# VHH binders against Death domain-containing protein 1 (DTHD1), part 2

Target 1, 86 residues: Death domain-containing protein 1 (DTHD1), of Homo sapiens (Human) (q6zmt9r679to764)
Amino acid sequence: DNLLHWLAEELSEENAESLSSTLPLRRSTIQLIKLKNPDDLTEQIHEFLCFWKKSLPTFTDKLRLLARHLRKIGRSDLAEELKFKW
Short names: E, the ipSAE of ESMFold2; O, the ipSAE of OpenDDE; V2, 0.75 times the mean of E and O plus 0.25 times the DockQ between their complexes.

## First folded at step 1 (VHH)

Design e15 (framework vhh_enristomig; at its last look DockQ between E and O 0.05; V2 from the best seeds 0.00; counts 0 for: pae E 13.9 > 2, unsure alone 58.3 < 65, placed apart)
Fold by OpenDDE, look of step 2:
Structure e15 (fold): chain B 86 residues (1-86), chain A 127 residues (1-127)
Amino acid sequence: as target 1 above (86 residues)
Amino acid sequence: EVQLLESGGGEVQPGGSLRLSCAASGFTFSDYAISWYRQAPGKQREWVSTIYSGGSTNYAESVKGRFTISRDNAKNTLYLQMSSLRAEDTAVYYCARESYGDYWSLTGEYSDAFDIWGQGTLVTVKP
């Protein structure tokens, strides 16, 4: 997912930690993702986002949800840009 | 067997405080977002609060500043500290395990993937 990969590149480590705390993913899943890519933050975040998106029901507004999460972690700038790129 | 069991409900006067507990068993408690819901007589069930697996929290506007959600992973227990209680807080309070709790908590528009519910505990706020 190129869009999610772009988003992953724009997020700081602090943002990633904040985002991972709000995404509806199991801790065990997050830990596994980190173990797979221990030195690649971008890939960790990308996998977080891809896993999250894939796990969502088809009826959900994924853009709206992701944008809201970004605003919650203080990245309203990315939320707006995401809407533009979506 | 996977189970959630609420406790701590009771009668309290307006302005009072009450602490609810939700005991979890049969699953890795720390992996899941857990939420409180409530249902008043004759009304629809409504979301109250969620604590995510990472520890962050979210609240309905009606309870912000008054209610505090927390969890003790070592005890597999969810809590809801309620303060400044009002008559309109009267309801049966439920805890629920959620895979996608933020659907409801963030937008209020989508059905959540609820897989486990408790039986509920009654909170009555009256003089």
Scores: ipSAE 0.016, ipTM 0.333, lowest interface PAE 6.9, mean pLDDT 85
Fold by ESMFold2, look of step 2:
Structure e15 (fold): chain B 86 residues (1-86), chain A 127 residues (1-127)
Amino acid sequence: as target 1 above (86 residues)
Amino acid sequence: EVQLLESGGGEVQPGGSLRLSCAASGFTFSDYAISWYRQAPGKQREWVSTIYSGGSTNYAESVKGRFTISRDNAKNTLYLQMSSLRAEDTAVYYCARESYGDYWSLTGEYSDAFDIWGQGTLVTVKP
């Protein structure tokens, strides 16, 4: 989604690795994502966020969950912006 | 009312194993992601592991390969199997239901900061 791609553009590699530790991505999935786009960090991040979104029930407040995890990694600025874009 | 009750904590030697349980009531357990968190004295609460309603699991790097999360939806119970325990694993362990905003917004009970927690069970790994 456009929102997840925006977020992928805003995250550093360190931010994305910290965030992935709290999300339901298996190690094999992470390796596959990196192999598909080894030179494109933004697309790697976008794909793992899309996988995470698909793994949740459709009634889930994905915005609240994502904002919570962004605050955990020290990006409260992005957590605040996220609620304005949702 | 929604309730989470942890059990199974105790004192163990380094390298030992322990299984924690979290009994859930007052909600449809199978519809929610459930997590384990822990808090050592004087430290911030940290995430340990999550199991989602679809069965996917994830782990903090510090426990990966040593802890296994599981759920039994028929018994409304969450488990954490811990092995190769170390002194740094000493903490009060909490189970927590992850809030789903779409669900909560439909009921009008949503708040951004609200998490449902158990009361905690203490795990002590002797030095």
Scores: ipSAE 0.000, ipTM 0.139, lowest interface PAE 13.9, mean pLDDT 71
Fold by ESMFold2-Fast, scan of step 1:
Structure e15 (fold): chain B 86 residues (1-86), chain A 127 residues (1-127)
Amino acid sequence: as target 1 above (86 residues)
Amino acid sequence: EVQLLESGGGEVQPGGSLRLSCAASGFTFSDYAISWYRQAPGKQREWVSTIYSGGSTNYAESVKGRFTISRDNAKNTLYLQMSSLRAEDTAVYYCARESYGDYWSLTGEYSDAFDIWGQGTLVTVKP
């Protein structure tokens, strides 16, 4: 989860928007995150990633799935760094 | 009939503890993430904590280490154990059922109707 905070800091707003199209969240969760801190985009991205990760089954290969999404948005550099840090 | 009913609120001194309950009926409780929210007088609603169907939890920074969310799927009940209460915890506490929706957008605006809100239970922390 601290690792996800690092990732949130590295993502641009454009990257995060692209990533959001491949990492669905419940609308109530999205509203919750925005209401909690609307002007803190890094914290919004961090909470987005944390809630997404927690929504997955325990036996899901979360690293591989996240790396795949990062590559899809053109951030293969972050995918490789994530694998190193995971 | 689909319902969420909060209870357990009351008056407490700073540093005290309270346990809130939310009784669910009319749906398969174990299939849903359920959240606690609160609203202080004259303030907007604030998220407090969420527990997912799988049992994982998240907390607002202001309550981490002081509040514990839990669920009893056999009793269709959600709990919030509150300790080390502060004056700023004074609020009406609500539980809400999470539902699936759209993707997150940093630049977009979402109009989101929360699934099933209870009537709320008042917590007052008096010096």
Scores: ipSAE 0.014, ipTM 0.305, lowest interface PAE 8.0, mean pLDDT 76
ESMFold2 (binder alone), look of step 2: mean pLDDT 75; pTM 0.753

Design e16 (framework vhh_enristomig)
Fold by ESMFold2-Fast, scan of step 1:
Structure e16 (fold): chain B 86 residues (1-86), chain A 127 residues (1-127)
Amino acid sequence: as target 1 above (86 residues)
Amino acid sequence: EVQLLESGGGEVQPGGSLRLSCAASGFTFSSYAISWYRQAPGKQREWVSTITSGGSTNYAESVKGRFTISRDNAKNTLYLQMSSLRAEDTAVYYCAAGPTSEEFWDYLSQTGAYDYWGQGTLVTVKP
C-alpha cells in the first residue's frame, strides 16, 4: 500500500485523468473517489490504484498490468522503477 | 468476479471451420487486450492470437491466414473464426484478458489463478 502511495505522489495532474480512464474502474467509483477527495489529487490517485488492485484475483500479475497502464499514460519511467519497489 | 467462458468447440474434419466464443464478465472488457491460447495433449500451452482494446490484431505464425480474431464490446464477447483446420490444431482453447505473451500465461497457470481462465473449449480435428 505504501508503494501505491509513492506512485500516487509521482503522478501529475495530467496523469490523473489518463489513469482513471485507463484503469478498469466503474464510472460511479471514479466519481465517488473524486467527490470524497476534491482537493487532494494524490489521495484520488491512491484510491483509484487501491480499488483497481482490490478488483483483481489474488494471483494476477499486478506488477505487469500496472506497468502496462503506466506505459499507456506515458510514464514508462515509473513502470521501470516499479520493478525495484514491488 | 472476473469470469471468462469459452464455447464453440467440437469435432471437425481437416479443412473444416469452427467459430469459438468467449463471454466475459466482471471487468471492463473494452479496456483490455484479450487473447486466445491453446494446449494440445502432451504439449506446452501456446499463444494463438490477440486483439487490443483499440482493435489491433496479432497472430501466431502457425495460424496466420487461417484464423481471425474479433471482439464485440457491446456484448463483452471475443471470437476466433478458424478455417482450414489441421490435425495439429487439436487442443483445448482458452481466452485470457491482459498482456499478449507466453510469460503472462505461464505466470497465471503457475500461480493457480484459473478463475482468470475458463475450463476452455475442446477442438478436435480428426484425420
Scores: ipSAE 0.000, ipTM 0.090, lowest interface PAE 14.5, mean pLDDT 75

Design s01 (framework vhh_sonelokimab_d1)
Fold by ESMFold2-Fast, scan of step 1:
Structure s01 (fold): chain B 86 residues (1-86), chain A 124 residues (1-124)
Amino acid sequence: as target 1 above (86 residues)
Amino acid sequence: DVQLVESGGGLVQPGGSLRLSCAASGFTFSDYAVGWFRQAPGKEREFIGAISGSGGSTYYAVSEKGRFTISRDNSKNTLYLQMNSLRPEDTAVYYCAADRYSWEYDDSSEYDYWGQGTLVTVSS
């Protein structure tokens, strides 16, 4: 997903750790993604976001929910920018 | 104190151009998406367009047909609206507004701060 890849590029290692704890992802899923993408933080974060998005019901307001998660990890700047890119 | 101050309004002939400015103070301008709205006599407030805090993204009302351009200069804490090919129906009070946390860029109720407005009259 192009927008989720852009987000992954903007998120730091600290953001990645916070995001993985606030997104409703299983520990085993997080571990698998990290093992598949060693030393590639951007790809790890991108896969976290893609898996999270795929796990949501069809008519979920994904933009608002993603923005809420970004604000929770201290990235309200990215949440605002997401509004204009989604 | 938070302030948004519009300037540049006035009388212009049909087909003319006008540039509006909005000077922001009292808050961190680059943290806010900012936009332009207008209100003609007896009508609801209408969205014109918005620009993200970084200036990297812009959104325009579908009805504007490329006649209006929004830009910002974060070093000067200023928002601009360039209006070209003006028509009598563009006559309105133009407002700038700042939005930190909302997701509805075209919903005036989501904006946190508002200017007092500047009148634009298009007539011959």
Scores: ipSAE 0.000, ipTM 0.137, lowest interface PAE 12.8, mean pLDDT 80

Design s02 (framework vhh_sonelokimab_d1)
Fold by ESMFold2-Fast, scan of step 1:
Structure s02 (fold): chain B 86 residues (1-86), chain A 125 residues (1-125)
Amino acid sequence: as target 1 above (86 residues)
Amino acid sequence: DVQLVESGGGLVQPGGSLRLSCAASGRTFSSYAVGWFRQAPGKEREFIGAISWSGGSTYYAVSEKGRFTISRDNSKNTLYLQMNSLRPEDTAVYYCAAEGYDYWSDLEADEYDYWGQGTLVTVSS
């Protein structure tokens, strides 16, 4: 998703650490994504977000849940912008 | 800025159903994500469910999923909560709440910008 890639580009290394702990992803999934993309933090974050999104039921308010996760990691600025770009 | 007024509360027997309504003032209701909360005497306010501003997505607390359904009608500026298979432990004051423009939240009571006055639901024989 292009919007998830934009988010990944805006998120720092500290944000990647926080997302790996707050998104409900399996540890094995997190490890696999890191091994696949060892020097590309943006791609790691992008794949975390893509796996999270694909794990949710189709009727789930993904925008709202994503905004909440962004807030929890200290990126309320991105949560506010997400509404405009989603 | 929105004003919310709940209605539809009352006495219902265990196993029964009840539909709550929340009427919203004004032109901006369709711009807000809205949700339902409840509070029993002496207990903390609990999240029940929320619906996106377009009505395209819903999110429920795990304990209420399957018994309660949230919906909205933006043409009528109204939010609904359909409650089925009611139990005595569902007895509470039910509140509707709306999020403002500045910040989204779908799960925490302290993150909603506007609240209604509440409507009492009593589940008892």
Scores: ipSAE 0.000, ipTM 0.141, lowest interface PAE 12.9, mean pLDDT 75

Design s03 (framework vhh_sonelokimab_d1)
Fold by ESMFold2-Fast, scan of step 1:
Structure s03 (fold): chain B 86 residues (1-86), chain A 123 residues (1-123)
Amino acid sequence: as target 1 above (86 residues)
Amino acid sequence: DVQLVESGGGLVQPGGSLRLSCAASGFTFSDYYVGWFRQAPGKEREFIGAISSSGSTIYYAVSEKGRFTISRDNSKNTLYLQMNSLRPEDTAVYYCAAGTWDYLSPEDEYDYWGQGTLVTVSS
């Protein structure tokens, strides 16, 4: 998803740690994605976000939920931009 | 034996209200994320919403927000769905489900499911 790739590029490693701890991803899934992309933080985060999005039930308000997670980790700026881009 | 038993379904007029209950037994209910799903005949199962183990976080699907309220009582091992301003399109079998991953788990990740309770919205 182009929007999720943009978002992955905007997140720092500190932001990524905070976000991945609040996203409902199994630790084994996180570890596998990290192993698959050992030198590319952007691709790791992008795969976390794509996996999270695909794991959600049908009719989930993905934008609202993602914006909430971004605000919680102190990235309200990205949450506002996401509303514009989504 | 793990059980989830839905109750409170029935016939209701358009614009009416209904409260569904889901009684859990055979597991530590307070450790589980629990949610509501529904399925109309010939349609895919649809997510309504879910509530975290403590009750502090509740998530609703877009189509249900504002009309439906989810709550739980861990002391009674019971999950609730309050449905207001019901429409004929809300006619479906309503299911409760419990899982240990979290409230955003895909349907395949829920560990336990109830048998469902029928809600019919008709004049």
Scores: ipSAE 0.000, ipTM 0.104, lowest interface PAE 16.1, mean pLDDT 78

Design s04 (framework vhh_sonelokimab_d1)
Fold by ESMFold2-Fast, scan of step 1:
Structure s04 (fold): chain B 86 residues (1-86), chain A 125 residues (1-125)
Amino acid sequence: as target 1 above (86 residues)
Amino acid sequence: DVQLVESGGGLVQPGGSLRLSCAASGFTFDDYAVGWFRQAPGKEREFIGAISWSGGSTYYAVSEKGRFTISRDNSKNTLYLQMNSLRPEDTAVYYCATDYPWESGYYDETAYDYWGQGTLVTVSS
């Protein structure tokens, strides 16, 4: 997903750590993604975001929830950019 | 600041009906799912129902047997719970809660970050 890949590239290592702690993925899912992309943090984060998106309930506003997570980790700038890239 | 304020609770006779309201402020109400939970004395908090940001989807606890109806009026930033055929076991403090239920789902109280203070409903003769 192009938007989620752009987002993964914009996140610093510290931002990625904070975001990963707020995206509840099962340990097995995290391990499989890391094994698939062992030295590519950007691709790991991109796949984490894709699996998180797929896990959300049907009535979830995914864009607004993603913006909420970005604001929580101190990236309100990225949350505002989502309004124009979605 | 996110604020949720419940109202409409009180004493009602068995078999009666009651409508609870939850007034929301401090956030864009239309962007959030909202739900109703209750907690009876000495018991854990339990899910009653939830409604999507648009009002297009509703989800109910299977144990309530169609007696309760959740609705929302986004023009008034208000959530409602219509309670019919009330029983003594419905006596509880009723809470509204809002957030985006993520992986754990709409029935999981830990998925909701913001809660009201509650309104007491007593069903007795």
Scores: ipSAE 0.000, ipTM 0.135, lowest interface PAE 12.0, mean pLDDT 76

Design s05 (framework vhh_sonelokimab_d1)
Fold by ESMFold2-Fast, scan of step 1:
Structure s05 (fold): chain B 86 residues (1-86), chain A 124 residues (1-124)
Amino acid sequence: as target 1 above (86 residues)
Amino acid sequence: DVQLVESGGGLVQPGGSLRLSCAASGRTFSEYAVGWFRQAPGKEREFIGAISGSGGSTYYAVSEKGRFTISRDNSKNTLYLQMNSLRPEDTAVYYCAADSFYEGWLTSDSYEYWGQGTLVTVSS
């Protein structure tokens, strides 16, 4: 997903930790993704976002939910940018 | 919170150009997406375009794409609208607005802060 990869490139390590705590992902899933991509923060975040997206019911307003998660971690700037790229 | 003041409106000939400014006062202007709207006499308010807080992304109404350019200078707390190839149909009061809601950012209802407007008249 090119959009989610772009978003992963914009997020810092601090953002990644905050995001993993706000996204409804199992801790074991988070640990597995980190172990799989030990030196690639962008790929770790991208996989967090992909797993989150796949976990959502069909017809969910994914843009709205993603923007809310970004605001929770203090990245309202990225939530706004997301509107321009969605 | 942000206060917005538009300037630069006036009379311009068809085919001419005009640059509008929107001066913002407030602590965190760079954290707001800002947009331009216009309202022609007897018509509803129309979206023109918007720019993200960083200025990294812009979105234009399809009908205005190519003629109008939005930019911002966060160091000066100022938003700009460059209008080229103006037509009589562009005659309107032009407003700048700052978005405090995530949803509906392309509609006037989503914007919390508005300027008072500046009149642009395109006439021979």
Scores: ipSAE 0.000, ipTM 0.209, lowest interface PAE 12.6, mean pLDDT 78

Design s06 (framework vhh_sonelokimab_d1)
Fold by ESMFold2-Fast, scan of step 1:
Structure s06 (fold): chain B 86 residues (1-86), chain A 126 residues (1-126)
Amino acid sequence: as target 1 above (86 residues)
Amino acid sequence: DVQLVESGGGLVQPGGSLRLSCAASGFTFSSYAVGWFRQAPGKEREFIGAISGSGGSTYYAVSEKGRFTISRDNSKNTLYLQMNSLRPEDTAVYYCAAGSPEEWYDALTSGEYDYWGQGTLVTVSS
């Protein structure tokens, strides 16, 4: 997912830790993704976001939900940018 | 007097099933998003799933097997968690929680819930 890859490139290591703790992903899934991509923070975040998106019900407002997660971690700027890229 | 009371926990063998219930009182249950969390000894509290006030929307932690199903019965003021194919690593205290009615999706994290139950212990062991 090109949009989620763009997001991953914009997030810092601090943002990544905050985001992974708020996304409803199992700890084992997070650990596995980190082990698969030990030196690639961007790919770790991208896989977290892709896994999260695929886990949601089809009728879920994914844009609004993602924007809320971004605001919680202090990235309201990215939440606003999502409106134009989604 | 707001209360959330969990029940249905106990000892179950690996591969078994349990249905947890959470009985709510003292507030307008149907107006609140409600969810399930668990915490194993020495671990952080982990989100399992949440359901909107109407029951029309659900949000789950990722599960490879789709082993857990959340549902509610607003006429009985009760939240349920159906747990199938249980594993030893599912051993934890399970909590129900009621969240903000305005932004139910925020209630998927422990910091966003207004009310919490006392928890019910689930032990998966042979």
Scores: ipSAE 0.000, ipTM 0.153, lowest interface PAE 12.5, mean pLDDT 78

Design s07 (framework vhh_sonelokimab_d1)
Fold by ESMFold2-Fast, scan of step 1:
Structure s07 (fold): chain B 86 residues (1-86), chain A 126 residues (1-126)
Amino acid sequence: as target 1 above (86 residues)
Amino acid sequence: DVQLVESGGGLVQPGGSLRLSCAASGFTFSSYAVGWFRQAPGKEREFIGAISSSGGSTYYAVSEKGRFTISRDNSKNTLYLQMNSLRPEDTAVYYCARDLSPEEYWDLAEQGYDYWGQGTLVTVSS
């Protein structure tokens, strides 16, 4: 997902830690993704976001939920930008 | 002995509101994510939403409707579902369920839940 990859590239290491703790992902899922991408933080974040999006029902307002998570980690700027890229 | 007991179901007019409660006992309620499911007559069980063990995060499979709110009170070992602007298509048996893993976040599949309440019937009819 090109949009989610762009978002992963914009997130700092600190943002990544906060986001992984606020996304509703099980610890085992997070650990598996980290094991698959041990030295690539951007790919770890990208897979967290893709897994999260894939886990949601089709009719869920994914943009609104993602914007909420971004605001929770202090990235309201990305939440606003996401509105125009979605 | 782990138990979940729902209450608050009943007959309500279209446009009405109901608040369902789920009383938990026999385990450390604050350690588990918990969710709400429903099953309409002749249909499979549908996931409504869930709340994290701390109550800090909620998820709604039907969030687009904006009519349902999930909350919990860990001091009372109770889970709630506030239902507003009810419609005939909301008629179902409503179940609360405990995630099988004592972790902050929930499963989206019913297979990820190990204990279920008996269900409470909600009928929306004039």
Scores: ipSAE 0.000, ipTM 0.134, lowest interface PAE 14.6, mean pLDDT 81

Design s08 (framework vhh_sonelokimab_d1)
Fold by ESMFold2-Fast, scan of step 1:
Structure s08 (fold): chain B 86 residues (1-86), chain A 125 residues (1-125)
Amino acid sequence: as target 1 above (86 residues)
Amino acid sequence: DVQLVESGGGLVQPGGSLRLSCAASGFTFSDYAVGWFRQAPGKEREFIGAISGSGDSTYYAVSEKGRFTISRDNSKNTLYLQMNSLRPEDTAVYYCARETYYDFWSGYSDEFDYWGQGTLVTVSS
């Protein structure tokens, strides 16, 4: 929650498009989040991450999955930072 | 072939301590979260806890927190369970298990796909 908000603040417009295409979220969910937060990119990204996290089972190595995802979108720097903040 | 082999089980007195090991082979150990389960005679398998692939995150069942510690040594492909203040009700076969592989593109699961054969822990006077 606080870490996902920090992460959303660090991600750019370019990362938002890459993130929404790589997170396993339904297109309708992505559209709804964008529609709900039309002028707030940080809140859009935060809700993408929160919805993704909520979709995961109770025990999941969320740190590993999130770090792997950040590497996939070209943000290995954030993956390293996340490890220290988790 | 993926294999998990538990060891370190045995007879201990109430209040005693025991350390279990799980030797992994046939996969890149550091890429997988691994965990411990136990099963007492006539009971369902119960989750104890698990540790992330890096070792940086651990998750415990509420009832076991404080007495049991999970750790791993990725250089030795080995998972550990340190058990302290053992009680007769801890008597069970202890299993290690590997979490199902995730691909961020394709989905995910909290399921464990490979299990060891188990090691018996008996807590009795």
Scores: ipSAE 0.000, ipTM 0.130, lowest interface PAE 13.9, mean pLDDT 77

Design s09 (framework vhh_sonelokimab_d1)
Fold by ESMFold2-Fast, scan of step 1:
Structure s09 (fold): chain B 86 residues (1-86), chain A 125 residues (1-125)
Amino acid sequence: as target 1 above (86 residues)
Amino acid sequence: DVQLVESGGGLVQPGGSLRLSCAASGFTFSSYAVGWFRQAPGKEREFIGAISGSGGSTYYAVSEKGRFTISRDNSKNTLYLQMNSLRPEDTAVYYCAADLYWGSDYTLESQYDYWGQGTLVTVSS
């Protein structure tokens, strides 16, 4: 998703570690994505977000959940911007 | 449609054991952290324990650690609470809840998006 790629580009390495701890992803999934993209942090984050989104049912309020994760890692600025990009 | 349905409550004698179940549907259960809360008559709702989506991390209220064990079976979309050495003060309506913030947020009622209707546990002689 274009929006998730934009978000991955805005997140720093510090934010990536915080985000991966708040997203409900299996450790094996995180390890696999890191192994697949060993020198591309943006692609690692993008894959984390894509996997997370694909794991949710269609009727889930994805915007609300994503905004909460961003707020939790100290990126309330990105959470607010989601209202315009979602 | 999202739902959480608790079961397994009832009347038990002091010193007894009971296992509560919470059946989840309408969302990808394995992707959500889930927890147990209880509310005794005339008291505020209190946190009991929570478990991460993978089941790899568990968190307990200090007072409940050792007597209560939280577990989950993602293949069955079910959360469990094993309660041992029950006391009259454990009498309460027990609720399951989903969609926790990680860390300290797991104890906060306001951080949960989905709640069950509760199951009554009465511990009495």
Scores: ipSAE 0.000, ipTM 0.122, lowest interface PAE 12.8, mean pLDDT 78

Design s10 (framework vhh_sonelokimab_d1)
Fold by ESMFold2-Fast, scan of step 1:
Structure s10 (fold): chain B 86 residues (1-86), chain A 124 residues (1-124)
Amino acid sequence: as target 1 above (86 residues)
Amino acid sequence: DVQLVESGGGLVQPGGSLRLSCAASGRTFSDYAVGWFRQAPGKEREFIGAITWSGGSTYYAVSEKGRFTISRDNSKNTLYLQMNSLRPEDTAVYYCAAAPYDFLSDTPYEYDYWGQGTLVTVSS
């Protein structure tokens, strides 16, 4: 979760809503996380990413899939950095 | 074991519409994320879109720009692809695919089960 927290720090200002819309999270889950962490966008995004990661099968290429999500929201810079931090 | 069977392919004029179906047998779709892919002659498989079963979320390739819509009928274990404003460049074999997880992916290797495909030809 260390790396996912770093991503949440980088994303909280520019891409919070874009990321939450591309991750396959239920609207009710998104709303609950926001209500739980109303003053902390970074923690909201961190919990979105943690929920997403826990939903993936053991054999999923998590790095590649995460990089794809980052490119979709216009953060190809973070996708490239992720290759060296994973 | 799961079998996926696509249907609804055929010849369509440019500008026309077509709806493809994908029926699952052996297991319920509630165990799967399901996606649509296509492959034109001499090209690699290309992602079109995917849908989760548990969350009702969808994910589309940006190149489709709202021309294609994915939907489901849980009572029939059937997935649909509605294709509008078809172009000759849409000519391909269309595949449905399923993976034993409830998340969206545009990567073919994340999908464990594939149908045989249905041919869509768009020409005048």
Scores: ipSAE 0.000, ipTM 0.126, lowest interface PAE 13.1, mean pLDDT 76

Design s11 (framework vhh_sonelokimab_d1)
Fold by ESMFold2-Fast, scan of step 1:
Structure s11 (fold): chain B 86 residues (1-86), chain A 124 residues (1-124)
Amino acid sequence: as target 1 above (86 residues)
Amino acid sequence: DVQLVESGGGLVQPGGSLRLSCAASGFTLSYYAVGWFRQAPGKEREFIGAISSSGGSTYYAVSEKGRFTISRDNSKNTLYLQMNSLRPEDTAVYYCAAEYPGWFDSSLTEYDYWGQGTLVTVSS
């Protein structure tokens, strides 16, 4: 939770667009989150990440998947930082 | 327990067809893009093709187009490779691999989970 909020603070508007396009979230879920949090980009990103995390099985290597996703959206810097905050 | 398990390999005659399955257990395959790879004895592992998490997009290596078809059934947590017009050159261990997020990536190093492989021998 705290870690995902930190990530949301570090991600830009361009990153939010990438996340909404590439996270395995239903289109309706993405639309609902955007409508719920108009003009609050940080909260939109935070809810995308929280919903994504809750959708994964508990045994999943969440750190590895999150780091890979960050690299895919061009934020390798955050993926490396994530290793120290996990 | 997280694993991918390939099945359906075996001995088949040249010109024959074979369908490989890859079953995911311990995780939900529908969140992953998945691909097929093969490795012939003494050679590097090569990419065959991949299918997006939704199944809406497929990407094939040029050499495999037309003979091989990738499909998935997310309700069964399973990936398939349909192989037609098999040749002796297709003899290899076939691997499935899962990648998250659900984007295509032909790079071996980008796949998160790998199966143990299933042997396909094409010989008379």
Scores: ipSAE 0.000, ipTM 0.145, lowest interface PAE 13.6, mean pLDDT 77

